# VH-VL binders against L-cysteine S-thiosulfotransferase subunit SoxA (soxA): the designs that were tried, part 7

Target 1, 259 residues: L-cysteine S-thiosulfotransferase subunit SoxA (soxA), of Chlorobaculum tepidum (q8kdm7)
Amino acid sequence: EVNYQALVDADVKAFQGFFRKEFPDVKLEDFGNGVYALDEDARKQWKEMEEFPPYELDVEAGKALFNKPFANGKSLASCFPNGGAVRGMYPYFDEKRKEVVTLEMAINECRVANGEKPYAWEKGDIARVSAYIASISRGQKVDVKVKSKAAYDAYMKGKKFFYAKRGQLNMSCSGCHMEYAGRHLRAEIISPALGHTTHFPVFRSKWGEIGTLHRRYAGCSNNIGAKPFAPQSEEYRDLEFFQTVMSNGLKYNGPASRK

## First folded at step 1 (VH-VL)

Design s10 (framework fv_sutimlimab)
Fold by ESMFold2-Fast, scan of step 1:
Structure s10 (fold): chain C 259 residues (1-259), chain A 121 residues (1-121), chain B 109 residues (1-109)
Amino acid sequence: as target 1 above (259 residues)
Amino acid sequence: EVQLVESGGGLVKPGGSLRLSCAASGFTFSTYAMSWVRQAPGKGLEWVATISSGGDHTYYLDSVKGRFTISRDNSKNTLYLQMNSLRAEDTALYYCARLTYEWSGSDFDYWGQGTLVTVSS
Amino acid sequence: QIVLTQSPATLSLSPGERATMSCTASSSVSSNYLHWYQQKPGKAPKLWIYSTSNLASGVPSRFSGSGSGTDYTLTISSLQPEDFATYYCQQYWSSPPLTFGQGTKLEIK
């Protein structure tokens, strides 16, 4: 009889404790704002950007897609309860399939189950639908459970990924987003790992468009000289699962603008 | 304003040694990987060496490996390149350049003015 | 080692014309790792386009970049006098070592 949830809760306390100790003047809930929690000048620029957010049209397009009838007369709205305010339900470990299910995975599974082709994973319509769902789900609590052995195994795979040094620069997610959190990179500041997943999808000025978390994971992997995994691969779904568990107690606050 | 200022170049005979320095200012030096990139007169750019932000990992062009050593002193915001057993082919303007990560797309976003190294008898 | 070959080596054009130059990799590179630099005589290179298609700060909108796999392109829609320079492509960490192309010199006709 192993209490996996208690092991995970201890990890969450230690992970969040690291950021509370490193940034004692930042409220826990504010870490969901990424770099804008750490730097006042960046926060002022971000608030100005959010006055006319570049993702506004993506959210409206996502709403239209969410309600657009499939050939069979159903729509994405048929698959998601609560009018689509379901960001807080994802990611989760599916005990029957023994795998982590992400919001984007669920969107494409709904499409395929109803005779439609899946969206491409990293950008475009899948990011727009994800943005719409995130926008109407703002403020939902992050509360991802890890109770079974199978869920714990997926959690541990994500944890191993997060702490493993990778690529030609020998860097880990923890090295970048814990050890170097708040450090300057060009005119930019490295984001803290705490709250990293809660604000996706994001409109990045560097991308010129809205993009998903797994697009960001691939970009991070490429930047350190590591081979990226495919979006929605088991590796990236487990990584998202681990990182989102680390944010338990924060609120979902996507979509967001980023530089 | 981010500034990188190279020094230590000069005329040296084949088999000789030089130590280049790069003084960094306007950013938190200890959080960036740094590189040396050279350009022979009238020729293109050639990467020489990179050092990780903490100094724990170093990478070199094959033709300079064992002869050149990249190092840094984060307390002084200074990057170094120790060049030993210099050859005529090492004649170039040597640039100090800042290497970026995740947020910037893994490029050289700031360059110094360069310091000229001439290896000639 | 991934070799980057730029073509043409020299491009002679007049102001107002469209300029197109290519960078071909000897094996596939990630588009996130392909960058372009502008260099004028006697000056240090400047980051011009990063991760294939993203304009660096201060770069005019007449510049664009595209490509994937082994084939990458930098385009200037309508040349201005200040655009005449040498342009270098660069791949980062797709394999050791980091490599630059040999450069395309854009000169006045």
Scores: ipSAE 0.000, ipTM 0.403, lowest interface PAE 15.9, mean pLDDT 82

Design s11 (framework fv_sutimlimab)
Fold by ESMFold2-Fast, scan of step 1:
Structure s11 (fold): chain C 259 residues (1-259), chain A 122 residues (1-122), chain B 109 residues (1-109)
Amino acid sequence: as target 1 above (259 residues)
Amino acid sequence: EVQLVESGGGLVKPGGSLRLSCAASGFTFSDYAMSWVRQAPGKGLEWVATISSGGSYIYYLDSVKGRFTISRDNSKNTLYLQMNSLRAEDTALYYCATFPEYSGYVGAFDIWGQGTLVTVSS
Amino acid sequence: QIVLTQSPATLSLSPGERATMSCTASSSVSSSYLHWYQQKPGKAPKLWIYDTSNLASGVPSRFSGSGSGTDYTLTISSLQPEDFATYYCQQYGYSPPWTFGQGTKLEIK
């Protein structure tokens, strides 16, 4: 009898409403551009970089990996419909398995199911395959459903993580990426939380390479003096699930360059 | 109120198998990751395996990988450890324990059972 | 793998004395995930101190924990008869295995 989707839709409206109120001149769809939605000088530099994006070779390598035959003659292309244009399907709550499935998790599960070793998490080949899938999925609508009690429980775990204060600095994701969004902290502008998951994987200048969302989660945890969880841990998958739900109505626009 | 009760231990020959169970009561079992921790006679504590609250993430001590399988049934509030290809070195008292993930004593073994003795001898 | 080394292995003291025992990690551990357990003979371990310095429910105030990085300490300011037990430190590192120290046995002199 409980309409979980209606409860979630109310949360989405409130979350997105916070950013509309704080940044009234920014279009909702532009929040996926992060800092570049908020700062014109940063946006100019970003647009210049996107004309010759540093992740272009990663996308090409990812395409090659996506189509490379496994020892059994199958490939990653055998696991993903629509020629791999599936970013909009992830993350999702798997009702049978009772867990959130991310794109990276699905990539490695396909490899293991076909007798191949899983890719290492966070960067490298998994980020390249993710980048290829994201590139051919650009413009797909974010529309993550939360219909069952089990899915709602996962959503609520991610929500609790996002709002909980952690680490030596007693900081939360919401404190940094909602209350302090757009604030200058030394040489950096703090990105808004809305749209955080829609542009991954990212080539981040500070990393010098392409990396996944869960690599970013670990980096953020370290920055506030909190212990990072393992990539693709239930904690980070539930966090990704919650944050992606908060971006319902935006469009996927990855991979992307970031500072 | 809050309790973990272990069973299934016993004497077995090398190469044999045992299945341990841990029955949970007095708390919401499905909110907690669960672990098995063992203690050989007169020795210290050794972590063996952990399973996340939803059952998706499973971690093992290297020396038991491929031989032991941790699982859980949230509908029955029960944790399991299937132990195959047992070795003399696996002889220990096996405890089940909660392993909070999101709040409270995160990353600590909070609530412990009384343990079940596994003896592997020839 | 992070190895925790406890020192001393055995600590022999009399009631009323101050006890200090150490836990040294082979690589840096977060102070938010370094925990201590008390185990009495024939009993299951009890979580005693969590996140380096916080006393678990029911733990007497004579106990304290401190430390950061690789060096952690458990102190008992004035030993009582019920404090004689084995104490284990434990870390929840960035990857498994999650490890315990070998234990420090606190015994009556």
Scores: ipSAE 0.000, ipTM 0.409, lowest interface PAE 16.6, mean pLDDT 83

Design s2 (framework fv_sutimlimab)
Fold by ESMFold2-Fast, scan of step 1:
Structure s2 (fold): chain C 259 residues (1-259), chain A 119 residues (1-119), chain B 109 residues (1-109)
Amino acid sequence: as target 1 above (259 residues)
Amino acid sequence: EVQLVESGGGLVKPGGSLRLSCAASGFTFSSYAMSWVRQAPGKGLEWVATISSGGDYTYYLDSVKGRFTISRDNSKNTLYLQMNSLRAEDTALYYCAREGYDYLAMDYWGQGTLVTVSS
Amino acid sequence: QIVLTQSPATLSLSPGERATMSCTASSSVSDSYLHWYQQKPGKAPKLWIYDTSNLASGVPSRFSGSGSGTDYTLTISSLQPEDFATYYCHQYYSYPPFTFGQGTKLEIK
């Protein structure tokens, strides 16, 4: 009997240990703040912006959408327990389906199951609903389990994606967010991979709007000269699963503003 | 109103030194990376150096590395460029520029200060 | 380093005409890190187009930017007298150095 969780826990310890050694003055929980964990001046401006967060209207719109009745009288609230405070439950490996289920995937599956059209991926209403769920789930601990062989296989696919060099520039997620974490690209500090999934969806100044993690994955793929995968593809869901597992022990702290 | 005002330029002999200053106002200086960009008479723009918002990271054009030092004093809202071992090819108008937070481009520029290296 | 090559070096046109100028990178640049600056004689450069296609504040709608990978273009649909200036492309993508093109001088014919 293989203890897959023990193998994963060893990986988590090694991954988190890498960042603890590279950034010894940063507390584990602060890595969820990304660049703002590494740069005091940017952190100060970020905290000032969070007093009047640019995503506040998106959270309110998301709340309205979450409670808006479907044609059949049900709503998104019917699909999610704990009043919608479920960010900590996602992503998870669905043992029956043998695939990773993300929060955005669950939102659209709820809509389709109740006769509604799915939201478009990456931005707009799906990001607003995700933002609302994240806001009421703030502080929930990341604790993603990898107990079965099937879950471990999905985890390993995400791990391979994260470390694989891709695209015209022959770059990997690990190359940017581990080897170059804390370094400057375009006079900005490259965010550490640890805590990368805990603050989504994000209002990025560059986007001028709120967007999902998979929108960011596509953007990063384009930036290294690689063809992006479709949002909510198995590749990106497995990648999200791996990265979220690496953040076990951190707290969800989304939605958030970023550059 | 964002303002950047350069000073410290002048005539200097090859091998000499100059220190340029850029006084910033109208924004939270400590939250922005800052750059020096130069332009030789009748020529195009050439990036020289960049400093991070906190001052911990600095980047240089290869031809000035070891000779120029970019620094900042966030308590005085001032950016500096210490220029040593000056060469004739360093003759240029030196601009102070702010890196925009929204699009990471040089969104505001000063009027420039002229550095002439001549024997 | 990424070398940016602009063409033509000089573009001679009359008011009312369409202007098109290009910026070619020696290796792929993300469209989120390619910017254009306008500079008039004796003046500092001004940010004109950022992230390939977004007009900076105050830039007239006759200006547009497009491109991806290694090839980027700035277009002016109908030239006005105030548009005659030198335009520089700038990549802010790679680990330093950050580089500019040599400029395209738009001059009145």
Scores: ipSAE 0.000, ipTM 0.394, lowest interface PAE 18.2, mean pLDDT 82

Design s3 (framework fv_sutimlimab)
Fold by ESMFold2-Fast, scan of step 1:
Structure s3 (fold): chain C 259 residues (1-259), chain A 121 residues (1-121), chain B 109 residues (1-109)
Amino acid sequence: as target 1 above (259 residues)
Amino acid sequence: EVQLVESGGGLVKPGGSLRLSCAASGFTFSDYYMSWVRQAPGKGLEWVATISSSGSYTYYLDSVKGRFTISRDNSKNTLYLQMNSLRAEDTALYYCARDWESYGFSGLDYWGQGTLVTVSS
Amino acid sequence: QIVLTQSPATLSLSPGERATMSCTASQSVSSSYLHWYQQKPGKAPKLWIYGTSNLASGVPSRFSGSGSGTDYTLTISSLQPEDFATYYCQQYDSSPPYTFGQGTKLEIK
């Protein structure tokens, strides 16, 4: 029998080793801070934002939504244990359903199961609830397991997506976020791929609001001239699964402010 | 400030070759995608080719594929367009332009003054 | 490939008047990848409006851009003599080539 976890652990070691070699002065856990781990001026600006984080109102709104009674008297709190401190459980491969389950997917499934309308995927209330859950889960360890062949197949689909050259500009996630990490991409500094998923959802100054990881995936696809997949599509869930596995050993540190 | 200066244009017969150069200054050239855009006399703008910041990726207008080659030398801050098998329809003023992109936006934010290529017998 | 059609081909107006010109795409484009360029006779084009509605550095506030999907508009609230030029729309929201509209020439009446 193939030990899929051992194959994945070897990939994680190689992936993290790439970033340790390229940025030897950056601590492993600091890669979750993205460009702020690599750029002094950006870090100074980010620290100023974190004194009064622009996402604080979103966290409070998310807390209110998390506890708001559904028409049937239940709430999101009925679906998520420990007051919602569950970020470390997501994403995961569901062995019964044979698919990757994300936090946002679980939020909307709870709502629909209780007779409520699902939230729109990329921003607004889904991002606010995700921000609240991330906020109270801050510091939970990233420890995503890939034990079965089915989970490994999903992991490999995400890995293929990450390394595939796509779109009008023929760019890959790995080309941008590994080879060009820390370089300027037409007036922006490219974030390292390591730790990329651990800080979501994010309040981006460019968005003027809080947004989800899959909103970012769609934006990145558009920026390279590729048609984006739908939020919470199998493609993006598998991509999130792969990238989060690459961050095994880091800590969740969302929500966060970003440029 | 940002400057792009094209050179290498001229008169050439059909089937001939020319190499255009674009000298860049006032910014970190190696951080930017670069493009060539042409304009035939009295006509509109037509994109010709784009090259990535590293030079690893190149893109071309279908009618110039196999005839034109875009390249760059980041150590010299210079963009090139090698034009072979030139046709009368390639007659145009050729601009080099800097591609800018932030996550969410992209476009051609600075242009040179152009170099004229005339293909006639 | 996405085709951009600009209308009208020519606008003949006087200083002080309002100018409105359109750019129509053959299929939906992202607002983030729809741009406008200004070109004066004998000069290189200049990026004028990027991502549908954002004014480039140095562009006067009398200019504005709007639109979504297939329909985009550039408006000048009160024409000044220096505004008479040809305006081109452009998109990046499809496979190559990057495409430009044919241009709208704004000329003095």
Scores: ipSAE 0.000, ipTM 0.390, lowest interface PAE 17.5, mean pLDDT 81

Design s4 (framework fv_sutimlimab)
Fold by ESMFold2-Fast, scan of step 1:
Structure s4 (fold): chain C 259 residues (1-259), chain A 121 residues (1-121), chain B 109 residues (1-109)
Amino acid sequence: as target 1 above (259 residues)
Amino acid sequence: EVQLVESGGGLVKPGGSLRLSCAASGFTFSNYAMSWVRQAPGKGLEWVATISSGGSYTYYLDSVKGRFTISRDNSKNTLYLQMNSLRAEDTALYYCARVSEYDFGSGYDYWGQGTLVTVSS
Amino acid sequence: QIVLTQSPATLSLSPGERATMSCTASSSVSYSYLHWYQQKPGKAPKLWIYSTSNLASGVPSRFSGSGSGTDYTLTISSLQPEDFATYYCQQYGDSPPWTFGQGTKLEIK
């Protein structure tokens, strides 16, 4: 019998160890703050934005949507335990379905199961509901399990995606967010990969609105000259699964402001 | 009311090809992994292939790997098995089966009635 | 690959009698995810007992399953005429292939 969790735990130790070695003055927990963990001036400006967070109205709208009755009298609240404080349960590998399930996927599946239309994936109402769930789940520990061979296969597909070079610029997620982490790209500092998924959904100044992790994945794909995969495609769900496993031991800290 | 209805079986010569279909109704097809299980006349059950709920993960019996392809179209609630390079040993009744809701692992809680594939010269 | 061996191959009994059949795995079944199916001539199999000991919906209480590791059993406390069928075990462990036993045929004496 192969102990898949032990293999994954070794990967997590190596991945987190890479960032601890490259950024020895950054606390492990602070990697969830991305560039704001690396740059004091950027962190100061970010803290000023967080005094009046641009996502505050999105969280309130998300709360209203979460409790809004469906035509059948149920609501999103009927599908999620603990009053909706469930960010820490996602993503997970579903052993019956043999697929990674994300929070956004679960939100839309709840809607469809109750006779409602699914939300569009990248922004708008799905991001608002995700923001509300994240806001009431803030501080939950990242603890994603990879116990079975099927879950390990999904994990390995996400790992392969993360390390594979893609697009016209021949770049990988690891090349950008490990080798070039902390370097300047034009007017920006490249964020470390550790903690990359824990703060979503995000209000990005560049977007002028709140958006999901898979919207960010599509934007990054476009930036390197690669055609993006569809939001909530198995490729992006497996990528999210891998990256979130790499953040095991950090805390969920979304929603967040980013530039 | 859960129903699975197979079609596409028939008589084919060795080396030939067949495409099996399974039409699903009465449940949210896209939420379930699906399998093909076969049974040679007078013999026992043999697992052939499994596909994940969204289709990205496929698993095969070694003797059919490279010859058979399992696929699904969730917009049509249909499961497929493309069978190429058929051999006499592939002769069997082919069942479509749904991965169970009953436990954290899986058994097959619903089965179709099967479609007969006969490979004969 | 886990090989499942069912014993006996054929079990000949009369209504009212107790039936016991076994399924032995060549190596330990992950999480005891061992399932039993009932199949009648000319019909599709039906899930009968899942995850070692849980009765599927509609299965009479005279049926029970037990076991762990490599050794599993299906027992019928008092046979009824409708219970005569072929029973197959299946393991659904962490790694494919997800194999079936060769079946135990329960027939009227």
Scores: ipSAE 0.000, ipTM 0.445, lowest interface PAE 15.9, mean pLDDT 85

Design s5 (framework fv_sutimlimab)
Fold by ESMFold2-Fast, scan of step 1:
Order: structure tokens, then sequence, then C-alpha cells
Structure s5 (fold): chain C 259 residues (1-259), chain A 120 residues (1-120), chain B 109 residues (1-109)
């Protein structure tokens, strides 16, 4: 019998070990801060944004949406325990449905199950609700399990996506966010892959608004000349699953400000 | 077009209280962090307090902590500074100033100021 | 807390002359977080130069800013009558407090 969790734990150790070796002056938990763990000037800009978080009103709007009654009298609060402090539960592999479930997917499934229209993906209300849930879940441990063959298959699909070269520039997520992590590309610093999923949703100065992880995946795809997949597609959910597993032992620290 | 208009200053005795207001117009007030900066007669500028765009985060100069409270009402486009236990050294012209949360911490627009005099 | 010290306290010059004033920080400040304000008597301060060297809207090109680490400078290449004012440097070390220098008063000789 294959011990899938042991195989995954070995991958996590190797992945995190890569970043410990390449950035020996950065504490492991600080990789959740992305480029701000690597660059002092970027860190100062980030701390300024975090002292007066540009997403503050998005979190408040998300709280209002979380508690807003549906036509049937229920609300998003009816679907999520602990007042919505559930970021640490996502993403997970649903053994019955044989698919990865993300926080955003669960939010829209709650809405549809109660007769409401789903939120549009990537930004707006879906990001606001996700930001509220992340805000009250800050500090929850990343501990994504991969115990079954089906979960491991999803994990491996995400791993394959992460390491595959794509698009007109023939680049991979690993090429950018491992091999070139910390390098300057046209006055931008490339973020390390470790901790990449733990701080979403993010307010990016370049976007001028809050956005989800899958919006970032689409943007990264466009940057390398690859056609993006749809948000919440199996490809992007499996990618999120793999990347979040790689951050096992770190803490969820969303929402966050980014340049 | 951007305007910040302070009011509420005046003469008050040591230990007294005053509430300053800053009426904002010409921009989306709820998107900006706001600050109070004071200037004693003939002296330089001193930052007093800052409040985030939604009001959940507040910061104060050490010497005013516990005595001053910064607040805002985004529905009225108004910033406030409640000043209690006033001291002679709090005598100053008080400016309302704005900045963006994702800026480099500079104040791009200032009001005309309202004078607070603490004297027996 | 980072202390900003401006020198000279008073600078007495005539129109047409070059003005140079300094701002020294007690510890290193990122150049992105050092700013200058112009204040004329009886008026509110105006943002003049931000992020060390960027001129605010409407600021004449005779003004320039430079510096890094602990040492920053504001220069006026050829003084005009409207330039006589007090100039304040300000830093923000990515968290409050915001601190200002004591000011350099530029006065006509």
Amino acid sequence: as target 1 above (259 residues)
Amino acid sequence: EVQLVESGGGLVKPGGSLRLSCAASGFTFSRYAMSWVRQAPGKGLEWVATISSGGSYTYYLDSVKGRFTISRDNSKNTLYLQMNSLRAEDTALYYCARHLGYSWGYFDYWGQGTLVTVSS
Amino acid sequence: QIVLTQSPATLSLSPGERATMSCTASSSVSSSYLHWYQQKPGKAPKLWIYSTSKLASGVPSRFSGSGSGTDYTLTISSLQPEDFATYYCQQYGSSPPYTFGQGTKLEIK
C-alpha cells in the first residue's frame, strides 16, 4: 500500500529546503510575506500599506455580505461554522466528489444551494467575502492532507502544472517562482512560490482593487504569453491545492497588500 | 476641488476638552487615510494622529495617547479629533491632512487649520 | 523613533542665488519615504517634493531633491521671490510616527 502522505511530506521538505538554501537569511514563516521577505525597500512599502490597509473597506463589505439574508432567510453565515473563521479548512480534496474544493467555490456553492446567483469570480463581492473570512482566520495553520490515491492524483496534476513550461515565452511557475525568485524583472521583484497562496485575497496597487488567487493565476499566464484557464477550473484548483500543500506548516495571513 | 475645512478650535483651560472637525469634499473620502498634524505658534510641524480609510486602525503620537481620540464618519465625509485633558503644550494650529494607504506616507492635501489655545 | 535634523535653521540669500538645505536622519531612511513641504507665512504646508526627488504638481523645475540613507538635500538652482518660505522634511519609516524636521527658513537677505 502506498503511503501518499509520506510521499507528499518528502516533496514539502524538498520544496521548503530549496527556499531555505537560496534565502538563508529569511525565516521560513516569513515567506508568506512574498517579496517583502526578500527586499527591504519593498518591505517598507508593504508595511506602510499594512498600517493603513487598502482592503479595510473590502473586509467590512465582506462581513456585511457574509451576514446579508438570502431571499429564503438564510445567509452565508449559515454555511460556515465558527462565525466564518474557516480559511484553514480550504482548499481540501473532497473524497465523495473527487475534486478540490476552494474557499471561493464553497462560497458560491452556498449561494446557489440557497437559491441565490453565484458571485462573479476573481474580484468584487467574491473577493470581499473571501477577505472577511481570511481576516478573521489569520494565523490558522496550513495543514493540507493528501492521504488517498484520488487526492494524490489531484496533487500530482497541480504539481505537473506548476513545473510545466507554457506559453509563448516557454516558462513555468517553477522557473519564475523558484529559479528566478528574488530577481528583478523590469523593476519588479519575482515572488517566491513558498507561501504564495496563504495571503490571498490581495489588494494589488497595480489592480487598484482586491482580487483572488485565480485572478493572479490568469495574470501570470498572460505575462508568459499563455492563455489563462477559467477561474475555479480543475487546473487552477489543483494548482492551488499543490501550492498550498507546499506551504504546510506556515500560517494563513490574508488578506494582504501587494504592489 | 479637493477641500478640507477644519473647525472646533478655540480657547480652553488646562484640563478642558475640545472636539475638532474636518469637513472633506471633492474626493471619495472613504478611500483615504486621514491625519491630524499640529503646529505650535512659531514652531514646526508635529504629527498627532492617523485613522485608516474604514476607521478600524488608529495611531497616535505618544504624548497624546489616552487623551486624544481620532474618529471619522464616512457617511458625512467628516474627520474628528476629540481632545481631553488638554495641556498648555497642546496649544497649536491643528491641520487636517489626507494620504493614500498605499502611498509612501506623504500628505498631499491640507486644510487651513483651526487654532487651539490652552491657557489659564 | 527617527529624528530629522535640518540645517541650516535659517538661510539668508538674494534672488538669483542658489539655495541648498539639508535634512539628516538619526538612522537610515528609504529614499521612497522622504518628502519635503513648503510653508509660507499664514498658510498651510504644501507637498513640494516626494520620495526624495519627485516634484509635486505645479512645483517649478528649479527645485530638485537628492539623497539616500541618512543624508538628504533640497536645492533651488536660482531663487525667485516666491521661493522664500520655510521648508520641512518628513519621513515615514513604513509605520507611525510620521516625523518632521524642525524646518529651514529661507529668508530674503
Scores: ipSAE 0.000, ipTM 0.463, lowest interface PAE 14.2, mean pLDDT 84

